VH-VL binders against Sushi domain-containing protein 2 (SUSD2). Designs and how they scored, part 21

Target 1, 195 residues: Sushi domain-containing protein 2 (SUSD2), of Homo sapiens (Human) (q9ugt4r445to639)
Amino acid sequence: RLASAFGDPHFVTFDGTNFTFNGRGEYVLLEAALTDLRVQARAQPGTMSNGTETRGTGLTAVAVQEGNSDVVEVRLANRTGGLEVLLNQEVLSFTEQSWMDLKGMFLSVAAGDRVSIMLASGAGLEVSVQGPFLSVSVLLPEKFLTHTHGLLGTLNNDPTDDFTLHSGRVLPPGTSPQELFLFGANWTVHNASSL
Below, E stands for the ipSAE of ESMFold2; O stands for the ipSAE of OpenDDE; V2 stands for 0.75 times the mean of E and O plus 0.25 times the DockQ between their complexes.

## First folded at step 17 (VH-VL; framework fv_miptenalimab)

Design r04 (from r01 with heavy chain Y104W; at its last look DockQ between E and O 0.79; V2 from the best seeds 0.64)
Fold by OpenDDE, look of step 17:
Structure r04 (fold): chain C 195 residues (1-195), chain A 124 residues (1-124), chain B 107 residues (1-107)
Amino acid sequence: as target 1 above (195 residues)
Amino acid sequence: QVTLVESGGGVVQPGRSLRLSCAFSGFSLSTAGYDVGWIRQAPGKGLEWVAEIYWDDDKRYNPALKSRFTISRDNSKNTLYLQMNSLRAEDTAVYFCARDRGYWDSRGWAFDIWGQGTTVTVSS
Amino acid sequence: DIQMTQSPSFLSASVGDRVSITCKASQGISSYVAWYQQKPGKAPKLLIYYASTLQSGVPDRFSGSGSGTDFTLTISSLQPEDFATYYCQQLHSYPLTFGQGTKLEIK
């Protein structure tokens, strides 16, 4: 099942719910205790190619770890419009090859603007540059059913519980924009938990 | 009803400092998702954006004023401030504080609530 | 910086007239434009946001249109209380910038 985050930023949950959340900071896109999968994203104001700062926010970095795997972070490369990949907090160079086998994951980079991450569990991520921000797609195998939470929702074929707070409280469909903002803010990553 | 009331304006000599205040009522500055800011208007002139402060205390400034002006807030007092240093004659203006109508989505940006303004006159 | 070129700077019209004010952005700013009305000695009042969305409480004789670089504020039938100065603003990028204003006067 596919979930996505893109643009300014717009979210499509695993169960097909659409919503917008323009918070600034680091947020939990996905957590799954099944494999201790964690996907976090950073939302920041955009930067145009001419260096101008946009007021709108978008995703500027994505970090992923599963269990005791390596930690991979994909972020926008300064103001160049390309991607930068970090492995365990160190910048990777792809001058020699465009793929690498890491601990618990496989990483590939295409054309400098798209990164694919395949995890041992079968989960996958694709991060690409879309304008001044990142687009993130997360693909989960069926075994993750009922085992996910975060901004990308609970994968269970029930869109009515996609707005589940960290506490487990479920916000109803049709929640107001203000309440949705609070929902997004509820999934802020605390400094100690930042990948 | 949300109301904004500016204060602190007056007549000052060039090179002096002045701090403006904006008291918010009916709205808490600690509310997540709202940005507030200052806009000024020189006599007989148009509007000029001065500075903005986010709910998370991040700040943006007019580049021409950044070195001399500082925006801040005190949530406990529900008050917005503008510290103006090294004032110049060209800083003479009515200073408005204003609230952005919403950061809930990117479509909501605009200053929907304004104070009445406070006048700052810089003259020798 | 993004410049907002507003035109005309002055406009004379009569009650009942249809009038339009335009703003041209120096670069593409999507629909992140607001329009304000200001009367002498008063603070600006928000009329339109996101180029074409009418602010609550504003009469529907006011409308906004445009995207990209060209934006227009239209008053379908001028009322006596509409004579004022109008400003456009871009909220796309920092620093936020305003048009120079249009003073709408009675003919």
Scores: ipSAE 0.741, ipTM 0.885, lowest interface PAE 0.6, mean pLDDT 94
Fold by ESMFold2, look of step 17:
Structure r04 (fold): chain C 195 residues (1-195), chain A 124 residues (1-124), chain B 107 residues (1-107)
Amino acid sequence: as target 1 above (195 residues)
Amino acid sequence: QVTLVESGGGVVQPGRSLRLSCAFSGFSLSTAGYDVGWIRQAPGKGLEWVAEIYWDDDKRYNPALKSRFTISRDNSKNTLYLQMNSLRAEDTAVYFCARDRGYWDSRGWAFDIWGQGTTVTVSS
Amino acid sequence: DIQMTQSPSFLSASVGDRVSITCKASQGISSYVAWYQQKPGKAPKLLIYYASTLQSGVPDRFSGSGSGTDFTLTISSLQPEDFATYYCQQLHSYPLTFGQGTKLEIK
């Protein structure tokens, strides 16, 4: 099942719900206790070609860990226009090879602007460059059904509970734009839980 | 009902400093998703955006003023501040504080609630 | 910085007239434009946001249009209380610049 986050910034949940959340900071895209999977993203303002900072935001980094796996972060490269990959906070080089077999995951890079990550559970991430921001896609095997929460929603074939807060409270369908910001803000990452 | 009241304006000599305050009522400055800031208007002139501060204390400044002006807030006093250093005659203006309708809804961006303004006059 | 250029700088009109004020951005800003009314000695009052959405409590004789770089505020039937100065503001990129203003005089 596929969920994605892209653009300024637009989210499509695992159950197909669409929303926009102009967040600023670090957010939980996905938590799944089944495999201890955690996916987090950073949203920041963009920079126009003339150097002007936009007021709107988009995704600039994503990080993933599953169980006791290595921690991988993919981020926009400063001033180079491509992606950087960090393994346990150290920048990786792909000049000699375009893939790595890591602890608990397999990582591959295409053309400097697309990174694929396969996890031991069968979950996968694909990260690509989109203008001044990045796009993230998350693919989950069927075994994750009923086991997810975060900004990418609750995977249970029922989109009406995709806006579930960290506390377990569910915002009703037809939630106002302001209440959708409550949902987004509720999934902020705090220092103790940061990857 | 949300109200904003500026204070701290006055007449000062060039090179001196002033601190402006903006007291909020009916709204908590720590409310997530809202930005507050300062806009100024020189006598007979138009509006000029000065600075804004996010609910998480991140800040943005007019580049022309960034070296001399600092925006801040005290959530326990529900008060927004503008520290103005090395004042110049060109800083003479009415200073308004204002709140954005909601940062997270880009289709709603606008300053919808304004204070009455406080006057700063920089002259020898 | 994104420059916002308003036209005209001054406008005289009679009660009941339809008037328009334009604002041009120096680069594309999507629809991130707000319009404000300011009367002498008062703070600005929000009229329109996101180029065309009326703020709550604003009479429907006010309307906004445009996207990209060209934006228009229209008053369909001018009333005596509409004597004021009008400003556009872009909220797309920092700094959040205003137009220079249009003074509307009732004749």
Scores: ipSAE 0.426, ipTM 0.753, lowest interface PAE 1.3, mean pLDDT 84
ESMFold2 (binder alone), look of step 17: mean pLDDT 91; pTM 0.947

## First folded at step 18 (VH-VL; framework fv_miptenalimab)

Design t01 (from r02 with light chain Y50D; at its last look DockQ between E and O 0.83; V2 from the best seeds 0.64)
Fold by ESMFold2, look of step 18:
Structure t01 (fold): chain C 195 residues (1-195), chain A 124 residues (1-124), chain B 107 residues (1-107)
Amino acid sequence: as target 1 above (195 residues)
Amino acid sequence: QVTLVESGGGVVQPGRSLRLSCAFSGFSLSTLGYDVGWIRQAPGKGLEWVAEIYWDDDKRYNPALKSRFTISRDNSKNTLYLQMNSLRAEDTAVYFCARDRGYYDSRGWAFDIWGQGTTVTVSS
Amino acid sequence: DIQMTQSPSFLSASVGDRVSITCKASQGISSYVAWYQQKPGKAPKLLIYDASTLQSGVPDRFSGSGSGTDFTLTISSLQPEDFATYYCQQLHSYPLTFGQGTKLEIK
């Protein structure tokens, strides 16, 4: 099952719900207790080619850890327009090879602008450059059914509960733009939980 | 009904400081997804954006003013402030506070509620 | 800074006329444009947001159009109360710049 986040930033949940959330900070895209999977993203204003800062935001970094795996962060690289990969908060080099077999995950880089991460559970992430921001896709095996929460929704073949707050409260269908912003902000990563 | 009332304007000499206030009624400054700010208008001139402050206290400034002006708020008084230091003759203007329709909806960005303004005159 | 170049600077027209005011942005700003009306001695009043969406309580003789860099405010049948100065503003990138204004005089 596929969920994605891209652009300004636009989200498509695992069950197909679409929404936009111009968050400012770090957010939970996905948590799944089944494998202790955590995916977090950073949203911030963009910098245009002429140096101006946008008022709207998009994703500029994503981080993932599953169980006691290594922690991988993928972020926009300065001035090159490509991606930079961090392993346990230290920058990796792909000058000798385009892949790495890490603790609990397999990582590969294509053309300096696309990073793929395969986790031991079978979950996968794909990160690419999209203008001043990242595009992120998350693929989950069927065993995650009923086990997810976060901005990418609850994977249970029922889109009506995709806007579930951290408390467990579900926002109703036809949620207003202001209520969607509350949903997004509800999934803020706090310092102690940051990857 | 949301209302904004500016105060603290007056006549001051160049190099002096002045703090403007904007009291909000019918709206809490801590409301998630809203930002508020200051716009000024020199006599006979157009509108110039000065600064804004987000619900989470993040701030943005007109680069020409950033070194001298500071936006802030006090949620317990529901009041927005503009601290203006090292004032110059060109800072003479009517200063408006204003609220954005809501940052939460990027298709609706605009300043929809304005105060009536407070006048700052910087002269020797 | 994104410059908003507003044209014309001054406009004289008769009651009942159709008038248009344009703004051109120095770079693409999608539809992040607002239009304001300001009467002498008063605060600005929001007319249009998102380039073309009419603010609640604004008469439907006002309309907006455009995307990218070129934007237009149109008044379809000018009324005596429409004497004012009109401003566009971009909200795409900081600083959130205004056009220099258009003074509309009713003949």
Scores: ipSAE 0.604, ipTM 0.847, lowest interface PAE 0.7, mean pLDDT 86
Fold by OpenDDE, look of step 18:
Structure t01 (fold): chain C 195 residues (1-195), chain A 124 residues (1-124), chain B 107 residues (1-107)
Amino acid sequence: as target 1 above (195 residues)
Amino acid sequence: QVTLVESGGGVVQPGRSLRLSCAFSGFSLSTLGYDVGWIRQAPGKGLEWVAEIYWDDDKRYNPALKSRFTISRDNSKNTLYLQMNSLRAEDTAVYFCARDRGYYDSRGWAFDIWGQGTTVTVSS
Amino acid sequence: DIQMTQSPSFLSASVGDRVSITCKASQGISSYVAWYQQKPGKAPKLLIYDASTLQSGVPDRFSGSGSGTDFTLTISSLQPEDFATYYCQQLHSYPLTFGQGTKLEIK
């Protein structure tokens, strides 16, 4: 099942719910206790190619870890429009090789603007540059049904519970934009939990 | 009903400082997601964006004014401020505080609530 | 900076007329455009946001259109209270910028 975040930023949950959340900070896109999968994203103002700063925010970094796997962060490169990949907080170089077999995951970089991450669980991520921001797609195997939470929702074929707060409280479909923002803000990553 | 009331305007000499205040009612500045800012209008001229402060306290400035103006807020007083230093004649204007209506791209950004403005006159 | 070139600067029209005001952005700004109405001695009033969405409480004789670089505010049938100065604004990138304004006067 596919979920995605793109633009400034727009979210499509695993169950197909669409919403926009323009928070600034780090947020939980996905957590799954099943495999201790964590996907986090950083939302910041964008920088256009001409150096102009956008008013709107978008994803500028995505970090992923599953269990005791390596931590991979994909972020926009400063002023280059490309991507940087960090392994356990160290910048990787792909000058010699476009792929890496890491602990608990496989990483590949294409054309300097797309990163694919395959996790041991079968979960996958694709991070790509689109304009001044990142787009992220998360693919989950069916075994993750009922086991996900975060901004990308609960994978259970029920879109009505996609706005589930960290507490477990479910906001109804049609929640107001303001309440929806609070939903997004509710999934802020605290410093201690930041990948 | 949300209302904004600016104050602190007056007549000052060049080089002096002035702090403007904007009192918010019916709306809490501590509310997540809302950005607020200052816009000024010189006599007989158009609108000029001055500065904006985000709900997370991050700030953006008109580059022409950044070195002299500081935007801030006090959530306990529900008040927005604009500290203006080294004032110049060209700073003479009505200064409006305003709230951005939204924080979503889908809802579009715009200043939907404005104060009536406070007049700042810089003259020798 | 993104310049918003608004035209015309002055417009004379009669009650009942259909009028249009245009703003051209110096670069693509998607739909991040707002339109304001301002009367003498008053604060600006939001009319349109996101280029084409009518602000709540604003009469539907006001409409906005455009995307990218060209934007238009249209008043389908001018009413006496519509004579004022109008401004476009881009909210795409910092610094936020306004058009120079269009003063709509009675003919």
Scores: ipSAE 0.728, ipTM 0.877, lowest interface PAE 0.6, mean pLDDT 94
ESMFold2 (binder alone), look of step 18: mean pLDDT 91; pTM 0.944
ESMFold2, look of step 19: ipSAE 0.448; ipTM 0.764
ESMFold2 (binder alone), look of step 19: mean pLDDT 91; pTM 0.946
OpenDDE, look of step 19: ipSAE 0.711; ipTM 0.867

Design t02 (from t01 with heavy chain Y54W W55Y; at its last fold request DockQ between E and O 0.82; V2 from the best seeds 0.72)
Fold by ESMFold2, fold request of step 20:
Structure t02 (fold): chain C 195 residues (1-195), chain A 124 residues (1-124), chain B 107 residues (1-107)
Amino acid sequence: as target 1 above (195 residues)
Amino acid sequence: QVTLVESGGGVVQPGRSLRLSCAFSGFSLSTLGYDVGWIRQAPGKGLEWVAEIWYDDDKRYNPALKSRFTISRDNSKNTLYLQMNSLRAEDTAVYFCARDRGYYDSRGWAFDIWGQGTTVTVSS
Amino acid sequence: DIQMTQSPSFLSASVGDRVSITCKASQGISSYVAWYQQKPGKAPKLLIYDASTLQSGVPDRFSGSGSGTDFTLTISSLQPEDFATYYCQQLHSYPLTFGQGTKLEIK
């Protein structure tokens, strides 16, 4: 099952719901208690190739941990325009090889602009560069059915509950732009829970 | 029903400082997802964007003014400020505060509510 | 900085005319364009956002078009209250630049 976040930032949930949320800050894309999987993203203004700063936000970093795995962050490389990968908050070098076998996950780096992460549960992430921002795809095996929360929605073959707040309250289908913005803000990462 | 009122303008000598205020009524500056800012207009000239501040205190400035001007707000007084230092004759303008439609996605951005402006004249 | 070049700077027209005002951006800005009307001694009034979306309460004789770099504001049947100065603004990238303005006068 596939969910994605890209552009400005546009989200496609695991159950196929589309929405846009131009947030600023760090957000929970996905939490799944089944494997203690946590995926967080940072949204901020971008820098275009000619140096101008966009007013609109998009994803500039994503971090993942599953259980007691290593913590991996993938972010835009400010000076080179590609991606850099951080292992437990320290930048990794791929001069020796384009892959790493880490605690609970396997990384693959292609051409400095694509990173693939395979987790022990079978969950996977693919991160690529898209203009001034990242594009993130998350693939979950079927065992995650009914076990997900966050901006990427509740995976249960029912898109009507994809806008579930942290409290458990569900926003109805056709929610107003004001309420949808509050849904996005509801999943803000607080300092204590930041990866 | 949302009203913006600027104050603090006047005649001032070059090199001096002024602080402009913009009082909001019918709208809380701390409202999630909103952006507010300052736009100025020199006599007989067009509009020039000065600065903006987001609900999370993120700030952006016109690069030509950044070294001399500071935007800020006081949510308890529901007031937006512009501190202007080292004023020059070319800073003579009407200064407007404005709110954008920012709680929507970026496709809805525009300054939809404006104050009537306060006049700053820099002359000796 | 993204420059917004507005044309014409001055336009003379009669009531009932169709008029168009253009803005050209120095680089692609998608549809992040707003149009404003300003009468003497007054604050600007929002007409159009997202290049073509009419602001609530604005008469439908106003319309906007364009994407990328070239944008147009059109007034289909000019009314006496439409004689004003018009500005475009890009909201894609900082600083949030305006066009230099178009003064629309009675012929």
Scores: ipSAE 0.519, ipTM 0.796, lowest interface PAE 1.0, mean pLDDT 85
Fold by OpenDDE, fold request of step 20:
Structure t02 (fold): chain C 195 residues (1-195), chain A 124 residues (1-124), chain B 107 residues (1-107)
Amino acid sequence: as target 1 above (195 residues)
Amino acid sequence: QVTLVESGGGVVQPGRSLRLSCAFSGFSLSTLGYDVGWIRQAPGKGLEWVAEIWYDDDKRYNPALKSRFTISRDNSKNTLYLQMNSLRAEDTAVYFCARDRGYYDSRGWAFDIWGQGTTVTVSS
Amino acid sequence: DIQMTQSPSFLSASVGDRVSITCKASQGISSYVAWYQQKPGKAPKLLIYDASTLQSGVPDRFSGSGSGTDFTLTISSLQPEDFATYYCQQLHSYPLTFGQGTKLEIK
């Protein structure tokens, strides 16, 4: 099942719910206790090619870890184009090869603007540059049904519970923009949990 | 009702400093998703954006003023501030504080609540 | 910086007239435009946000249109209280910028 985040930023949950959340900071896109999968994203104002800063935010970095796997972060390079990939907080170089077999995951980079991450569980991420921001796609195998939460929702084929707070409280599908913002904010990553 | 009241304006000589305050009532500055800022207007001139402070305390400035002006807030006092240093004659203006009606919705961006303004006059 | 070129700078009209004020952005800014009304000695008053959405409490004789680079504020039938200065603003990118203003005077 596919979920995505793109633009400034728009989210499509695993169950197909669409919403926009212009947060500023780091947020939980996905957590799944099944494999201790964690996907976090950083939302920041964008830098246009002409150097101007957008007032709206978009994703500028994505970090992923599953269990005791390596931590991989993909971020915009200097907000001007291209991607940087960090392995356990160290910048990786792909001058020699475009792929790496890491602990618990496989990483590949294409054309300097697309990163693919395959996890041991079968979960996958694709991060690509789209304008001043990142586009993130998360692909989960069926075994993750009922086991996800975060901004990308609860994967259970029920879109009505996609706005589930970390408390477990479910907001209705017709939630107002203000309440939806609070929903997004509810999934803020605190420093101690930041990948 | 939400009201903003600016204070701290006055007449100062060039090179001096001045701190403006904006007291919020009927609205908490700690409210998530709301940005606030300062806009100034020189005598007989148009509006000029000065600075804004985000709900997460991040700040943005007019590039022409960034080196001399500092925006800040004290949520405990529900007050917004503008510290102005090395004042120049061209800083003479009415300074308004304003609230953005809702950053939580990008389509809602606009300053919907304004103070009455406080006058700053920089002259030798 | 994004420039908002507002026109005209001055406009004379009569009560009951239909008037339009335009703002042209130096680059695409989607619909992130607000319009304000300001009377002498007063703070600006928000009229329109998101280029075309009427602020609560504002008479519906005011309307906004446009997207991308060209924006228009229209007053369908001028009332005596509408004579004031109007400003457009872009909220797309930093620094935030205003048009230079349009002073609407009674003919």
Scores: ipSAE 0.842, ipTM 0.920, lowest interface PAE 0.4, mean pLDDT 95
ESMFold2, look of step 18: ipSAE 0.462; ipTM 0.781
ESMFold2 (binder alone), look of step 18: mean pLDDT 91; pTM 0.949
OpenDDE, look of step 18: ipSAE 0.785; ipTM 0.894
ESMFold2, fold request of step 20: ipSAE 0.458, 0.460; ipTM 0.782, 0.769
ESMFold2 (binder alone), fold request of step 20: mean pLDDT 91, 91, 91; pTM 0.949, 0.949, 0.948
OpenDDE, fold request of step 20: ipSAE 0.840, 0.835; ipTM 0.919, 0.917

Design t03 (from r02 with heavy chain Y54W W55Y; at its last look DockQ between E and O 0.67; V2 from the best seeds 0.64)
Fold by ESMFold2, look of step 18:
Structure t03 (fold): chain C 195 residues (1-195), chain A 124 residues (1-124), chain B 107 residues (1-107)
Amino acid sequence: as target 1 above (195 residues)
Amino acid sequence: QVTLVESGGGVVQPGRSLRLSCAFSGFSLSTLGYDVGWIRQAPGKGLEWVAEIWYDDDKRYNPALKSRFTISRDNSKNTLYLQMNSLRAEDTAVYFCARDRGYYDSRGWAFDIWGQGTTVTVSS
Amino acid sequence: DIQMTQSPSFLSASVGDRVSITCKASQGISSYVAWYQQKPGKAPKLLIYYASTLQSGVPDRFSGSGSGTDFTLTISSLQPEDFATYYCQQLHSYPLTFGQGTKLEIK
């Protein structure tokens, strides 16, 4: 099942719910206890190709770890406008090859602006450049059914519980823009939990 | 009822420093999703954005001013500050603090509440 | 930096007239435009945000339109209290620039 985050930032949950959350900081996109999968993203103002900084926010980095795997971060490169990949907080080079077989994951890079990550569980991420921001797609195998939490929602074929807080409390349908902001802020990553 | 009151203006000589304050009433600066900032207006001239500070303490500045001006806040005193260093004659203006509706509602971005301003005059 | 160019710089009109003030951005800014009214010796007052949304407490004779680069503030039936200077502001990109202002005098 596919969920995505892109643009300003716009989210499509695993069950198809659409929302926009203009947050600043680091957020939990996905947590799944089944495999100890954690996907986090950073949202901040962007820098346009002409050098101006947008006031609106979008995703500028995403990080993933599953169980005891390596930690991979994909972020916008400072000067080139492409993507930069970090392995356990150290920058990787793809000059000599476009792929790496890492601990618990397989990583490949296409054209310097698209990164694919395949995890041992069968979960996958695709990260690409979209204007001043990242576009992120997450694909989960069916075994994750009923096992996901975070901004990408609860994968259970019921979009009405996609706005589930850390406590397990569910925000009702018809959630206002202010309530959506509180939902997004509820999934903030604190320094101790940051990948 | 939200009110903003600026203070700390006055007449100073070029090269000196001045710190402006903006006291908030009826609104907490720690409130999520709101940004606050400073706008100035030279005599007989238009409005010029100076700086803003986000709820997470991140800051943005007018590039022409960022080397000399620093925005800050003290949430426990519910007060916004503007530190102005190396003042020049062209910094003579009324300085307004304002509440920006912030990023919680991108369709509502605007300065919706303003103070009445404090006057800074830089003259020898 | 995004430049906001207002026109006209000065406007004289009679009570009851329909007046329009335009603001042109130097690059696309979607609908991230606010309009302010400022009377002498006072702080600006927000009229319109997101190009066309009326701020609470503002009379409905004020309206805004436009997107992209071209924006208009319209007063449908000018009143004596509308004597003021009007500013547009873009909030799409830093720095958050204002137009030069339009001074409106009522005959």
Scores: ipSAE 0.473, ipTM 0.783, lowest interface PAE 1.0, mean pLDDT 84
Fold by OpenDDE, look of step 18:
Structure t03 (fold): chain C 195 residues (1-195), chain A 124 residues (1-124), chain B 107 residues (1-107)
Amino acid sequence: as target 1 above (195 residues)
Amino acid sequence: QVTLVESGGGVVQPGRSLRLSCAFSGFSLSTLGYDVGWIRQAPGKGLEWVAEIWYDDDKRYNPALKSRFTISRDNSKNTLYLQMNSLRAEDTAVYFCARDRGYYDSRGWAFDIWGQGTTVTVSS
Amino acid sequence: DIQMTQSPSFLSASVGDRVSITCKASQGISSYVAWYQQKPGKAPKLLIYYASTLQSGVPDRFSGSGSGTDFTLTISSLQPEDFATYYCQQLHSYPLTFGQGTKLEIK
């Protein structure tokens, strides 16, 4: 099942719910206790190619870890229009090869603007540069049914519970944009939990 | 009802400082998601964006004014401020505070609530 | 900076007329455009946001269109209370910028 976040930013949950969340900070896209999978994203103002700063925020970094795997962070390079990949907080170089076997995951880089991450569980991520921001797609195997939470929702084929707060409280599908923002804000990553 | 009320305007000499205030009612500046800012209008001229403060207290400025103006807020007083230093004749204007309707969605961005403005006159 | 070139600067029309005001952005700004109405001695009033969405409480004779670089505010049938100055604004990038304004006067 596929979920994605892109643009300014727009989210499509695993169950197909659409919403926008223009928060600034780091947020939990996905957590799954099943494999201790964590996907976090940083939302910041963007910088256009001409140096202009956007008013809106978009994803500028995505970090992923599963269990005791390595931590991989994909972020926008400083005004280069490309990507940087960090392994356990250290910048990786892909000058020699475009792929790496890491602890608990496989990473590949294409054309300097797309990163694919395959996790041991079978979960996959694709991070790509789209304008001044990142797009992220998360693909989960069926075994993750009922085991996910975060901005990308609960994978259970029920879109009505996609706006589940960290507390477990569910906001209705027709919640207001303001309440949606509160939903997003509710999934802020605290410093201690930041990948 | 949401209202904004500016104050602190007046007549000042060039080089002096002035602090404007904008009192918010009907909503809290501490509420996540609301961006607020200042817009000014010189006599007989158009609108000019001055500065904005985000819900997370981050700030953006008109580049032409950044070195002299400082935007801030006091959530306990539900008040927005604009500290203006080294005032010049060209700073003479009505200063409006405004709230972005946002709804925390970029598609909703616009200043939907404005104060009536406070007049600042810089003259020798 | 993104310039918003508004035209015309002055417009004379009669009650009942259909009028259009245009703003051209110096670069693509998607639909992040707002339109305001301002009467003498008053604060601006929001009319349209996101290029074409009518602000609550605003008469539906006001409409907005456009995306990318070209934007238009249209008043389908001018009413006496519509004679005022109108401004477009881009909210795409910093610094936020306004058009220079269009003064709509009675013919």
Scores: ipSAE 0.794, ipTM 0.899, lowest interface PAE 0.5, mean pLDDT 94
ESMFold2 (binder alone), look of step 18: mean pLDDT 91; pTM 0.950

